# VH-VL binders against Cytochrome b561 and DOMON domain-containing protein At2g04850: the designs that were tried, part 36

Target 1, 131 residues: Cytochrome b561 and DOMON domain-containing protein At2g04850, of Arabidopsis thaliana (Mouse-ear cress) (q9sj74r43to173)
Amino acid sequence: QQASIAWTYHPHNATLDLCFFGTFISPSGWVGWGINPDSPAQMTGSRVLIAFPDPNSGQLILLPYVLDSSVKLQKGPLLSRPLDLVRLSSSSASLYGGKMATIRNGASVQIYASVKLSSNNTKIHHVWNRG
Below, E stands for the ipSAE of ESMFold2; O stands for the ipSAE of OpenDDE; V2 stands for 0.75 times the mean of E and O plus 0.25 times the DockQ between their complexes.

## First folded at step 27 (VH-VL; framework fv_polzastobart)

Design f5 (from r2 with light chain T31K; at its last look DockQ between E and O 0.79; V2 from the best seeds 0.00; counts 0 for: pae E 4.6 > 2)
Fold by ESMFold2, look of step 27:
Structure f5 (fold): chain C 131 residues (1-131), chain A 124 residues (1-124), chain B 107 residues (1-107)
Amino acid sequence: as target 1 above (131 residues)
Amino acid sequence: QITLKESGPTLVKPTQTLTLTCTFSGFSLSTYGVGVSWIRQPPGKALEWLAEIDWDDDKYNNPSLKSRLTVTKDTSKNQVVLTMTNMDPVDTATYYCARYIQYRWGSGSYFDYWGQGTLVTVSS
Amino acid sequence: DIQMTQSPSSLSTSVGDRVTITCRASQSIRKYLNWYQQKPGKAPKLLIYGASNLQSGVASRFSGSGSGTDFTFTISSLQPEDVATYFCQQSYDTPLTFGQGTKLEIK
């Protein structure tokens, strides 16, 4: 698929810095990146960051989720459960094209994240998708 | 202008608790990749890293001293405080605070700005 | 703990000479190696970070190289103001550790 990731790991404070590069496939779509600390290549239980348009303003927003079959994209307080292995330290998303950039088919998005890992974490699998 | 300055007692008796304050300006401890570390240097000897507090309030202590060290921060006052219990003459050293920078991309995590240091003497 | 061993412990050389100091880590630290300069009675000053990157405001005669366990610090042409003790420091894993230092003097 048309996606890539760049990352740097800092062992002394167990910090993983990353940038996920993806593209939207529609003006009302979404692009998500995340990790599944419980199982490899499994989507249910993944901790993801999802970029999508604000329904009111059209502005790019980035929100964290724990995936299950009930997840619905919306602007507002989202229920998140604590991760026992990883903690989101910071995140942001940027749309290529500056001031006039809008979410459209083919629009490029960068999702930046910094994640703190527990010292006993030995295995992390990443996932991504879009819709 | 980025500055850091250590303050606190310069003479401490054995078994007492040392409290040092690092007051800094020109940067924020809320910025990703920014932290403050405490590092000491006994006269004529190598530098020894003691403790670190970072932008997420995570704390890291040297295991050889971990039960003796507490580090805290007050972002509104631009201060980081080190507390070290049960002082002993072997703890006589110049104590520095230094800004720790973690570069997000590529190589490099380092101490780019240091305080002038404060000599703490432990004797009875 | 990752031990950092510097060589030599001290050296004396002449103005204009090339100075080389080495640092060895007890295990791979990739490129997480920094070099500092310390003059008597002063705080350390960062010169090189990430093994080879020159800190802003540092003279171009200073350089560093290496990765893994073996690292080199070089002054291409020694100046009188370069008399100091030089330290390597690993930033790969806690506890962060320093080399014992190399005392540099002019003959």
Scores: ipSAE 0.211, ipTM 0.723, lowest interface PAE 4.6, mean pLDDT 83
Fold by OpenDDE, look of step 27:
Structure f5 (fold): chain C 131 residues (1-131), chain A 124 residues (1-124), chain B 107 residues (1-107)
Amino acid sequence: as target 1 above (131 residues)
Amino acid sequence: QITLKESGPTLVKPTQTLTLTCTFSGFSLSTYGVGVSWIRQPPGKALEWLAEIDWDDDKYNNPSLKSRLTVTKDTSKNQVVLTMTNMDPVDTATYYCARYIQYRWGSGSYFDYWGQGTLVTVSS
Amino acid sequence: DIQMTQSPSSLSTSVGDRVTITCRASQSIRKYLNWYQQKPGKAPKLLIYGASNLQSGVASRFSGSGSGTDFTFTISSLQPEDVATYFCQQSYDTPLTFGQGTKLEIK
């Protein structure tokens, strides 16, 4: 899959600025990026930001989700909620081409996130997916 | 439009506690990447960073003075307060508060706006 | 702590001359290096941030370069109003630290 990530770490306050670069595969699709505070490369337990089109306007929306085993095993709707266990200072998303760009197969999306890490921790387990 | 101003006593006796207030306008400490730092400068000497408080209410103190320093903020009043205990004549200096800006990509972290500074003399 | 060492501590030059000040960090600070100008009785003024970025409103005769441990501040053509003390400052790690300063005078 086509994806990349860029980051800047600020040692003095342990802030990590991230930009995840993903690609949509359909006009009604989604792109997600997040951090698993406990396990590497595991979606279960992850705190994620998911980008998708607004059902009314088609504009890009970015919302936070907590993915636990109960969510994965159920086919009910996933409800957005504030992230826990991850200190998210800032987040946003944008499409290449700006506000006039439309979500379609091949549309590029940037997910920005800033997190505060513990002063002695320089390792994070990040995850991403799309659909 | 952006301003900072230090206020507090200009004369402190040895062993007493210094309390300085930084009142600012034109920006908010709720904005990501924004903070306020305290910096002092003894007469004719170099600048020394003392403490910082940022948008997440995280506080950072100079390790050499950590036990003596406390920094707090009141976002509703646009004020940051520095307390420094057990003052000594060696602490005589001009004390500045300054806005800290962090740029998320690359190398940008700087003090772009400063107060005029307040001279604090420690003497018996 | 990261020590910042400036060179020279003082210099006297003529109007129109090129002025160069250097700053060395005790360890790599990437490009987390700023330059300030301070005139007597005034607060420092930011001139350069991130090693080479000119702050908005600052004259184009000021510039900065470098990365890692060695940095350079330059005034392409010294003007009378440039008489001041100049400081470098690293913002890479806590505690934030400043150089000892360079006092610039005109002959």
Scores: ipSAE 0.791, ipTM 0.914, lowest interface PAE 0.6, mean pLDDT 95
ESMFold2 (binder alone), look of step 27: mean pLDDT 92; pTM 0.943

Design f6 (from r2 with heavy chain T31D; at its last fold request DockQ between E and O 0.68; V2 from the best seeds 0.00; counts 0 for: pae E 4.9 > 2)
Fold by OpenDDE, fold request of step 29:
Structure f6 (fold): chain C 131 residues (1-131), chain A 124 residues (1-124), chain B 107 residues (1-107)
Amino acid sequence: as target 1 above (131 residues)
Amino acid sequence: QITLKESGPTLVKPTQTLTLTCTFSGFSLSDYGVGVSWIRQPPGKALEWLAEIDWDDDKYNNPSLKSRLTVTKDTSKNQVVLTMTNMDPVDTATYYCARYIQYRWGSGSYFDYWGQGTLVTVSS
Amino acid sequence: DIQMTQSPSSLSTSVGDRVTITCRASQSIRTYLNWYQQKPGKAPKLLIYGASNLQSGVASRFSGSGSGTDFTFTISSLQPEDVATYFCQQSYDTPLTFGQGTKLEIK
């Protein structure tokens, strides 16, 4: 799977600016990127931003989710909520091709996130997935 | 148009607390990448960065003066307030507030707009 | 703290001359380097940001270059209105720090 990430860390205010580059695999698909504050390479426990088409307009939307054990066990609906543990300062998503682009198999998406890190912490565990 | 203006006392006594207010217009301190910094300049000397408050309401102080500095903002009034305790004659300087812009991908964090500055003299 | 050292501290040149000011950081600051112009009794004015980007509205005779620890500010053709003190400033790490300044005069 083709994916990449670019970032800039600003020591002045411990801000990490990231841009995740992914690709949709279907018109109704999703692309997610996030940070696991506890462990590497695990979606469970992660605080993620998920990009997907708006059910009504088809336009790209980006929402935050906290992926805990309840999500993995499907004990309830996955509901968007503000991220905890990860200090998200800013986020956005866009399709290559601009506002006229449509989500389809092969559609490229960039997810931007700005995160405030703890002082002297320059290590994060990031995760991504799509469906 | 973007403007900033410092206001407060121009004369303080030693050991007293200085309170300066920066009133700005033309931008929002809630916008990502935007901050307001305080910078001072003793007469005939170089500039010294004091403190910053950013769009997340995070505060950053010069470590050499950290214990003496407090910066707060009132978004509804477009004001940033600097408090500096235990003033000394050595703190005599022109105090500026300035807009800080952070460029997302490096190479562009700067002070693009400044107040005219206010001279604060510390004397008994 | 990151120390910023400018060279020279002062210079006097003629109208039309090329002016070069150097700024050195005590450690790498990438391109987080800005140049300001300050005239007597006035606040600093941003001229160059990010080492080499000309601020909007600033004359094209001003330019900057460099990365890491060594930076250069240039006035291609000095004008009378350019008489001022020039400062470099790093925005890489806290505390933000300025150079000691370069006083530019016309002889």
Scores: ipSAE 0.860, ipTM 0.936, lowest interface PAE 0.5, mean pLDDT 95
Fold by ESMFold2, look of step 27:
Structure f6 (fold): chain C 131 residues (1-131), chain A 124 residues (1-124), chain B 107 residues (1-107)
Amino acid sequence: as target 1 above (131 residues)
Amino acid sequence: QITLKESGPTLVKPTQTLTLTCTFSGFSLSDYGVGVSWIRQPPGKALEWLAEIDWDDDKYNNPSLKSRLTVTKDTSKNQVVLTMTNMDPVDTATYYCARYIQYRWGSGSYFDYWGQGTLVTVSS
Amino acid sequence: DIQMTQSPSSLSTSVGDRVTITCRASQSIRTYLNWYQQKPGKAPKLLIYGASNLQSGVASRFSGSGSGTDFTFTISSLQPEDVATYFCQQSYDTPLTFGQGTKLEIK
């Protein structure tokens, strides 16, 4: 699996900026990145951003989710379970290859996120997956 | 053209509350990485950062003054307002508002545009 | 709080001379260090950000270097218009703090 992440933390205002680099494995697939402050070993409770093609237009869209205990997607804001540790400030996604890029097996995607942490000592576990 | 301008009283008495308004143009406080800080400079002394409000409406106060300071913004008027309670002669200073910029991948933030400053004298 | 200590507090030198001002942070601030110029009765003007990046429109005779706790600001060849007070500022953590300033004069 060829994935990477770049990040910068700004203690001044507890802002974490990151870019996740991933690839699609099908034209109708998805790529997700998120955080789970409670447990790095499981997806449930994770606050994720999922990039996927709009079923109607084929355009790349990025939506926030909170994964539930049955691993069903549940649209909602990024939120910490034990404390309000993370607040999503902004997000976006883009395909490598400019205007003519399309989602297909091997297509590269960048997921950008800026999050505000509740303190400079906030502990964050991140997760990613694709399908 | 980006501008900031401080307005408010230039003379206050001890124990009074100071209210200063920063009116700005040429930028938006809703853009990522943009904020406004209040910074003061007593005559002949170092600059002291007081308070700021950022693009997420988050507020940060100097801990040494935190109970005295309130900062708010009015996006419809392009204004940021500082309120400082219980003024004392040691608070005599030039008060500046300044825009800060923080880029996602940059080395922190910096104050790229400043107002001309307003001298506030606390006496009598 | 992060204390910023500048050296020297003042200096007097000749047009054309190289000027060096140092700034020391009480703890590591990585490269989150800015330099400003302030002339009497005027607001500060940003010269250097992120320790070493020259702000747009600033003359190339100004430069900065350093990381961690020790930082240096340099004017390679002093010009008459460079007479001012210079100060550093850390933007790593709140409260944001400034050095006490270095008053630069031509002798």
Scores: ipSAE 0.307, ipTM 0.754, lowest interface PAE 3.8, mean pLDDT 83
ESMFold2 (binder alone), look of step 27: mean pLDDT 91; pTM 0.937
OpenDDE, look of step 27: ipSAE 0.811; ipTM 0.919
ESMFold2, fold request of step 29: ipSAE 0.204, 0.226, 0.231; ipTM 0.722, 0.724, 0.721
ESMFold2 (binder alone), fold request of step 29: mean pLDDT 91, 91, 91; pTM 0.938, 0.935, 0.938
OpenDDE, fold request of step 29: ipSAE 0.854, 0.860; ipTM 0.934, 0.936

## First folded at step 28 (VH-VL; framework fv_polzastobart)

Design e21 (from f6 with heavy chain D57N G106D; at its last look DockQ between E and O 0.04; V2 from the best seeds 0.00; counts 0 for: pae E 11.5 > 2, placed apart)
Fold by ESMFold2, look of step 28:
Structure e21 (fold): chain C 131 residues (1-131), chain A 124 residues (1-124), chain B 107 residues (1-107)
Amino acid sequence: as target 1 above (131 residues)
Amino acid sequence: QITLKESGPTLVKPTQTLTLTCTFSGFSLSDYGVGVSWIRQPPGKALEWLAEIDWDNDKYNNPSLKSRLTVTKDTSKNQVVLTMTNMDPVDTATYYCARYIQYRWDSGSYFDYWGQGTLVTVSS
Amino acid sequence: DIQMTQSPSSLSTSVGDRVTITCRASQSIRTYLNWYQQKPGKAPKLLIYGASNLQSGVASRFSGSGSGTDFTFTISSLQPEDVATYFCQQSYDTPLTFGQGTKLEIK
C-alpha cells in the first residue's frame, strides 16, 4: 500500500489522534491528508494538511488549507478560508529517516493531527492525495 | 502476546552466507507504523543495528554493511529474513530481531519487543 | 553516523542509592533517545522512550530527561534487580546507533 492511517481515540476529551502515512512521487511533489465533514465524494470543502518541499530550502513544510476551486498551494500564512481551529488542536509532519531523509520519489512522510470531535459528529470522512 | 524468535544456523564458516529468519506473532507487518529490524551484539560489545523492513516494504541497511545485507518479508507467514554474505570471524555475535514502532510524533520511535537472540559463530 | 557516548562506562554503588547515567550525541537528535536495560545473556528491554517517557510496565524509579545532545537516565533508588548494563539509542536517523553501555553493579 501507498497510504495508510493510524489513530487513537481518547474518550475523556473526545480527541482523535491521527497519523497518516504516505509517500512522495517526486522531489518537487506534495502529499496531502485531510477531512471532509460533509462528503467523501468531494475534495472541495475539505480541510487538508499538505506536506511539500520549501521552494527555496527543500525542507519539509506542512500547511493547512480549506480547499475550493480558487485555492492555490502556498508556503506561508493561510490565505483562503481559515481551517476550523476548534476541531484541529495540533499538527506536524516528518520524513522517515530523520536527518538523512529528503523529499524524493518514494520518500515516506507522516502527517500527524489531533482533532476534537463533537457529540453530533460521530463519523469523519478522510481524504488524501498526492502529486 | 507479542513475540519474536530468531532461527537459522549457529555455526557458519568464513566466506559463507548467513540466512536468519525472524518469526513473530501478536502483530503483523501489514499493521501500519511498524517494522522489524535486525540488530547484532558481538560478545561483550555494543549493539549494532543492521537492517530494517517496514510495513510499506521500505528497506534500510546499515551503510557500513550495505553490500552484504538483504532483508525481505513474508507478511502472510509473519516472517522477516536477513541474508548476510561473506561472513568473517569478526561477525560472530548474538543476532536479534526486534519490532520497531514508528509513530507518536511527541515520542519518536523505538524497539519495544525483542527476540531472545541467536548466537552465530563464524569459524573454520 | 550519529555517535552515542555514555558516561560512566561502569558504576558500582549501593542498594538505595541514586544512580545517574549520561548519554551524549555527536549532533542534535532532539528528543529521539531511548534507554534499554540488558541483563547478562538476555535481550535488551525498553525502559524509556522519547527521552523521558516511561514504558508501560516499567518501575517508576526509572526516569529520563534531556534534549538536543545531552541526556540523563536516573534510577531514584537502586534495587538488587537493577544490576544490568544500560544502553542509550538514538532514533533520529539511520543507521540507528547505540551507546557503548554502562555496566551497573552493587557493591
Scores: ipSAE 0.006, ipTM 0.534, lowest interface PAE 11.5, mean pLDDT 78
Fold by OpenDDE, look of step 28:
Structure e21 (fold): chain C 131 residues (1-131), chain A 124 residues (1-124), chain B 107 residues (1-107)
Amino acid sequence: as target 1 above (131 residues)
Amino acid sequence: QITLKESGPTLVKPTQTLTLTCTFSGFSLSDYGVGVSWIRQPPGKALEWLAEIDWDNDKYNNPSLKSRLTVTKDTSKNQVVLTMTNMDPVDTATYYCARYIQYRWDSGSYFDYWGQGTLVTVSS
Amino acid sequence: DIQMTQSPSSLSTSVGDRVTITCRASQSIRTYLNWYQQKPGKAPKLLIYGASNLQSGVASRFSGSGSGTDFTFTISSLQPEDVATYFCQQSYDTPLTFGQGTKLEIK
């Protein structure tokens, strides 16, 4: 529930630098943020960055995903792949508290990304979720 | 390696239209965060940004020259073309094309690779 | 438009000297300021980006600092090959604008 987003808009080329703030609900959970180029407030169709602990090392991982209808319908496993939106660039994720922080219930995560807007567009449809 | 090269006429008469082509290699204008700008410099004077076209085909012109400038790209040919109408002797300058990189939180955009420039003289 | 005021317009110093050039923006540009070196008959060369980041391959004697409206470019120890004109450039907003330049010579 506790989530926030900060951004810097660059007038030069209509680029948004974004920092999404979320919290894990478990040490083995995930937190995702992204944009939906087709519709507002829907995970299906979204291009997202998902943060989660590496199952082997426990270190934070951030990977990109395209959430098409097959994901919602459980037609196949969710596999990371390069985003097909040139407007969204993955950056990085970090835990609040720095390198010594660990993923736990309630741990804060920051997801950094950049989004290119069209010159006549000042709105984006962003989505987030966790589990 | 990354290279850019300007080509076009080096002599233009007043009121005529200047057409310059920037041919580049080592990168693509389909690459996210990449763009090409045109910048000119009159002899012995400061640099002036003219126009820009980026990977998303967004175009930006200097407002002071907007009505005179058109920038287009051909991604398949790795070319960017600048047209400037109604040339005047005051437009005599070395014209550069340069690659820029997208903004970062703490960096912004910058021109990391430049063409050698082409001197365009406007004279009757 | 954002005006970039560069100072000094020119200076002459000795080899080994510390050189300082300043650039002031007419409004805040955050850290979106770049520094270029231009030698006669050549295109500008990027030295510093984002106010303080040294471009890859550039000598460590070059540095930059500042944020908001006031910025500084420094050569810790001037070398003969550093003779050139130096420009600041803001990338915060269009139109992108440059300083007037600082012509650096050696005595």
Scores: ipSAE 0.028, ipTM 0.732, lowest interface PAE 4.2, mean pLDDT 90
ESMFold2 (binder alone), look of step 28: mean pLDDT 91; pTM 0.937

Design e22 (from f6 with heavy chain S109D, light chain T31N; at its last look DockQ between E and O 0.37; V2 from the best seeds 0.00; counts 0 for: pae E 7.2 > 2)
Fold by OpenDDE, look of step 28:
Structure e22 (fold): chain C 131 residues (1-131), chain A 124 residues (1-124), chain B 107 residues (1-107)
Amino acid sequence: as target 1 above (131 residues)
Amino acid sequence: QITLKESGPTLVKPTQTLTLTCTFSGFSLSDYGVGVSWIRQPPGKALEWLAEIDWDDDKYNNPSLKSRLTVTKDTSKNQVVLTMTNMDPVDTATYYCARYIQYRWGSGDYFDYWGQGTLVTVSS
Amino acid sequence: DIQMTQSPSSLSTSVGDRVTITCRASQSIRNYLNWYQQKPGKAPKLLIYGASNLQSGVASRFSGSGSGTDFTFTISSLQPEDVATYFCQQSYDTPLTFGQGTKLEIK
């Protein structure tokens, strides 16, 4: 899975502006990135931004989700809800590669977010997945 | 309509503690990306940033004055309080509180709304 | 601390003239540079944020440019109401710091 992340740190308020670069598997797929405040390297428990095309319009949608243990991304629809981490703000997502209807694989997506770090924190546990 | 107003004593004796209150309206200090800063300006001189408190209750003080400064907020009252200990005549200045908007992509942090300022004179 | 140095400290020019004020940071501050106007007895007023963004409601004759360490504030055509002291301010790192100010007068 090809993915990368870029960020800009702002010293004054310890804020990270992040850009996650992902790739869709299919035109109807999803790409998610977020932070897990409880543990690293797992989607469960994370606060994420998920990008996916609107099934009706094909326009890219970016929504926030809290992925607790009850959430199974592959079993049914996921309901968006506000993130409970004040230090994580959603922003926007962009898709490159043309129209969604003409993309089968390799469509690139950028997910933007801002994260405020605590004064003594130099690490964040970020997670990502796609489907 | 956003407003800020400083209140407190205008005369302080040397070694005493200054307590200033910033009362604001038109926004909340629970709003993401918002803070309130204190800035002072001695007569005829440049501006000096003192301290800031943001929506997440994070506090930032000028290192040169850190030991003397305390900033707190009461979100329910829309107030921010600055305390400065061991005042000296050199601390005579107009003290401002200002709303601080934290960084947005491609812009940066800035003070977009200011109180009118209150002149604090330190004299025996 | 990041030192902000303005130039000139003062200037006197004529109505309609182009005014240029410079601000130099002791280290790179990216574009985290704001410009304020302060009239006598008043609080500073934000004119430019992020080096080049005009604050809402501010006249279009005001502009800013620059990045890194060198910044420029410009009034394309000076008006009588522009008599004031102008300050640059960096928001890159704490402590936030201001320039010494530039006192602008009209001949």
Scores: ipSAE 0.218, ipTM 0.765, lowest interface PAE 2.3, mean pLDDT 88
Fold by ESMFold2, look of step 28:
Structure e22 (fold): chain C 131 residues (1-131), chain A 124 residues (1-124), chain B 107 residues (1-107)
Amino acid sequence: as target 1 above (131 residues)
Amino acid sequence: QITLKESGPTLVKPTQTLTLTCTFSGFSLSDYGVGVSWIRQPPGKALEWLAEIDWDDDKYNNPSLKSRLTVTKDTSKNQVVLTMTNMDPVDTATYYCARYIQYRWGSGDYFDYWGQGTLVTVSS
Amino acid sequence: DIQMTQSPSSLSTSVGDRVTITCRASQSIRNYLNWYQQKPGKAPKLLIYGASNLQSGVASRFSGSGSGTDFTFTISSLQPEDVATYFCQQSYDTPLTFGQGTKLEIK
């Protein structure tokens, strides 16, 4: 499924600024993007940002997680161990169409992140998924 | 209006510890992409970057001086403090604090505002 | 450490003339290169960032170009107020480093 990523790297403080472009597949769905420092191309152990609707307001919510085997990616609040934020400096998400946009099948979402990289490791492995 | 100002002693004896305070206004060190660096310039010589403390609490020291330098911040007071141990006459210089800025999606990282500098002389 | 070498170390020219200063990095720094102006007894002032971008409020006679290891700073028509020392600075890796400076004089 089509998704894309854009980035700018700041070498002096090893900060990677990025925007992930994805789409929802349902009004109660989710879109996730993250990195896995332990192994490429798998979700378990990943440090992820999950965008999903607030059950009451329908407002777009973006929350950070470190995924493990106890996490089920389904509608409603995600239950996972907290992300160690020392690797994530900032994050936000927005929908195409501004504040009036709603989450629905085909809705485009932008997930913004600033991530610290190790000075001895300029390679990162990223993952994404949706449900 | 963005301003930075260095304060501290202007005369220090060899082996003493120098403590300089940068007091700034018009921005917050909690703002994304903002850092404050200390940079010195010996008389008639090139600028030398010393240390930086950033919005995300990360710190960076010049490796050639790393064991001598400590940088701290108090975001609520808009202050950054440089401590430099074991001063030597070769450390005589004008010391600046400067704001380092990066845009999330911008094309450059640079020092956009500087303090006026304070001359620190190290002599007996 | 990334070494920044400027040329020339000093330059004397006439009002209205074109001024060119070069800066060479000891390794590729892509476009992470800034130019500053420093007048005697004053702090540096940013002129050019990211090799070629003019800082807001800076006169359009100043420009920069280059990438990788070789960079050029240009004043298209020298004005009396441009007498200063000019420094390049790399923002690619710590320690951040500056060129030794080019002293510009009017003859």
Scores: ipSAE 0.019, ipTM 0.653, lowest interface PAE 7.2, mean pLDDT 82
ESMFold2 (binder alone), look of step 28: mean pLDDT 91; pTM 0.934

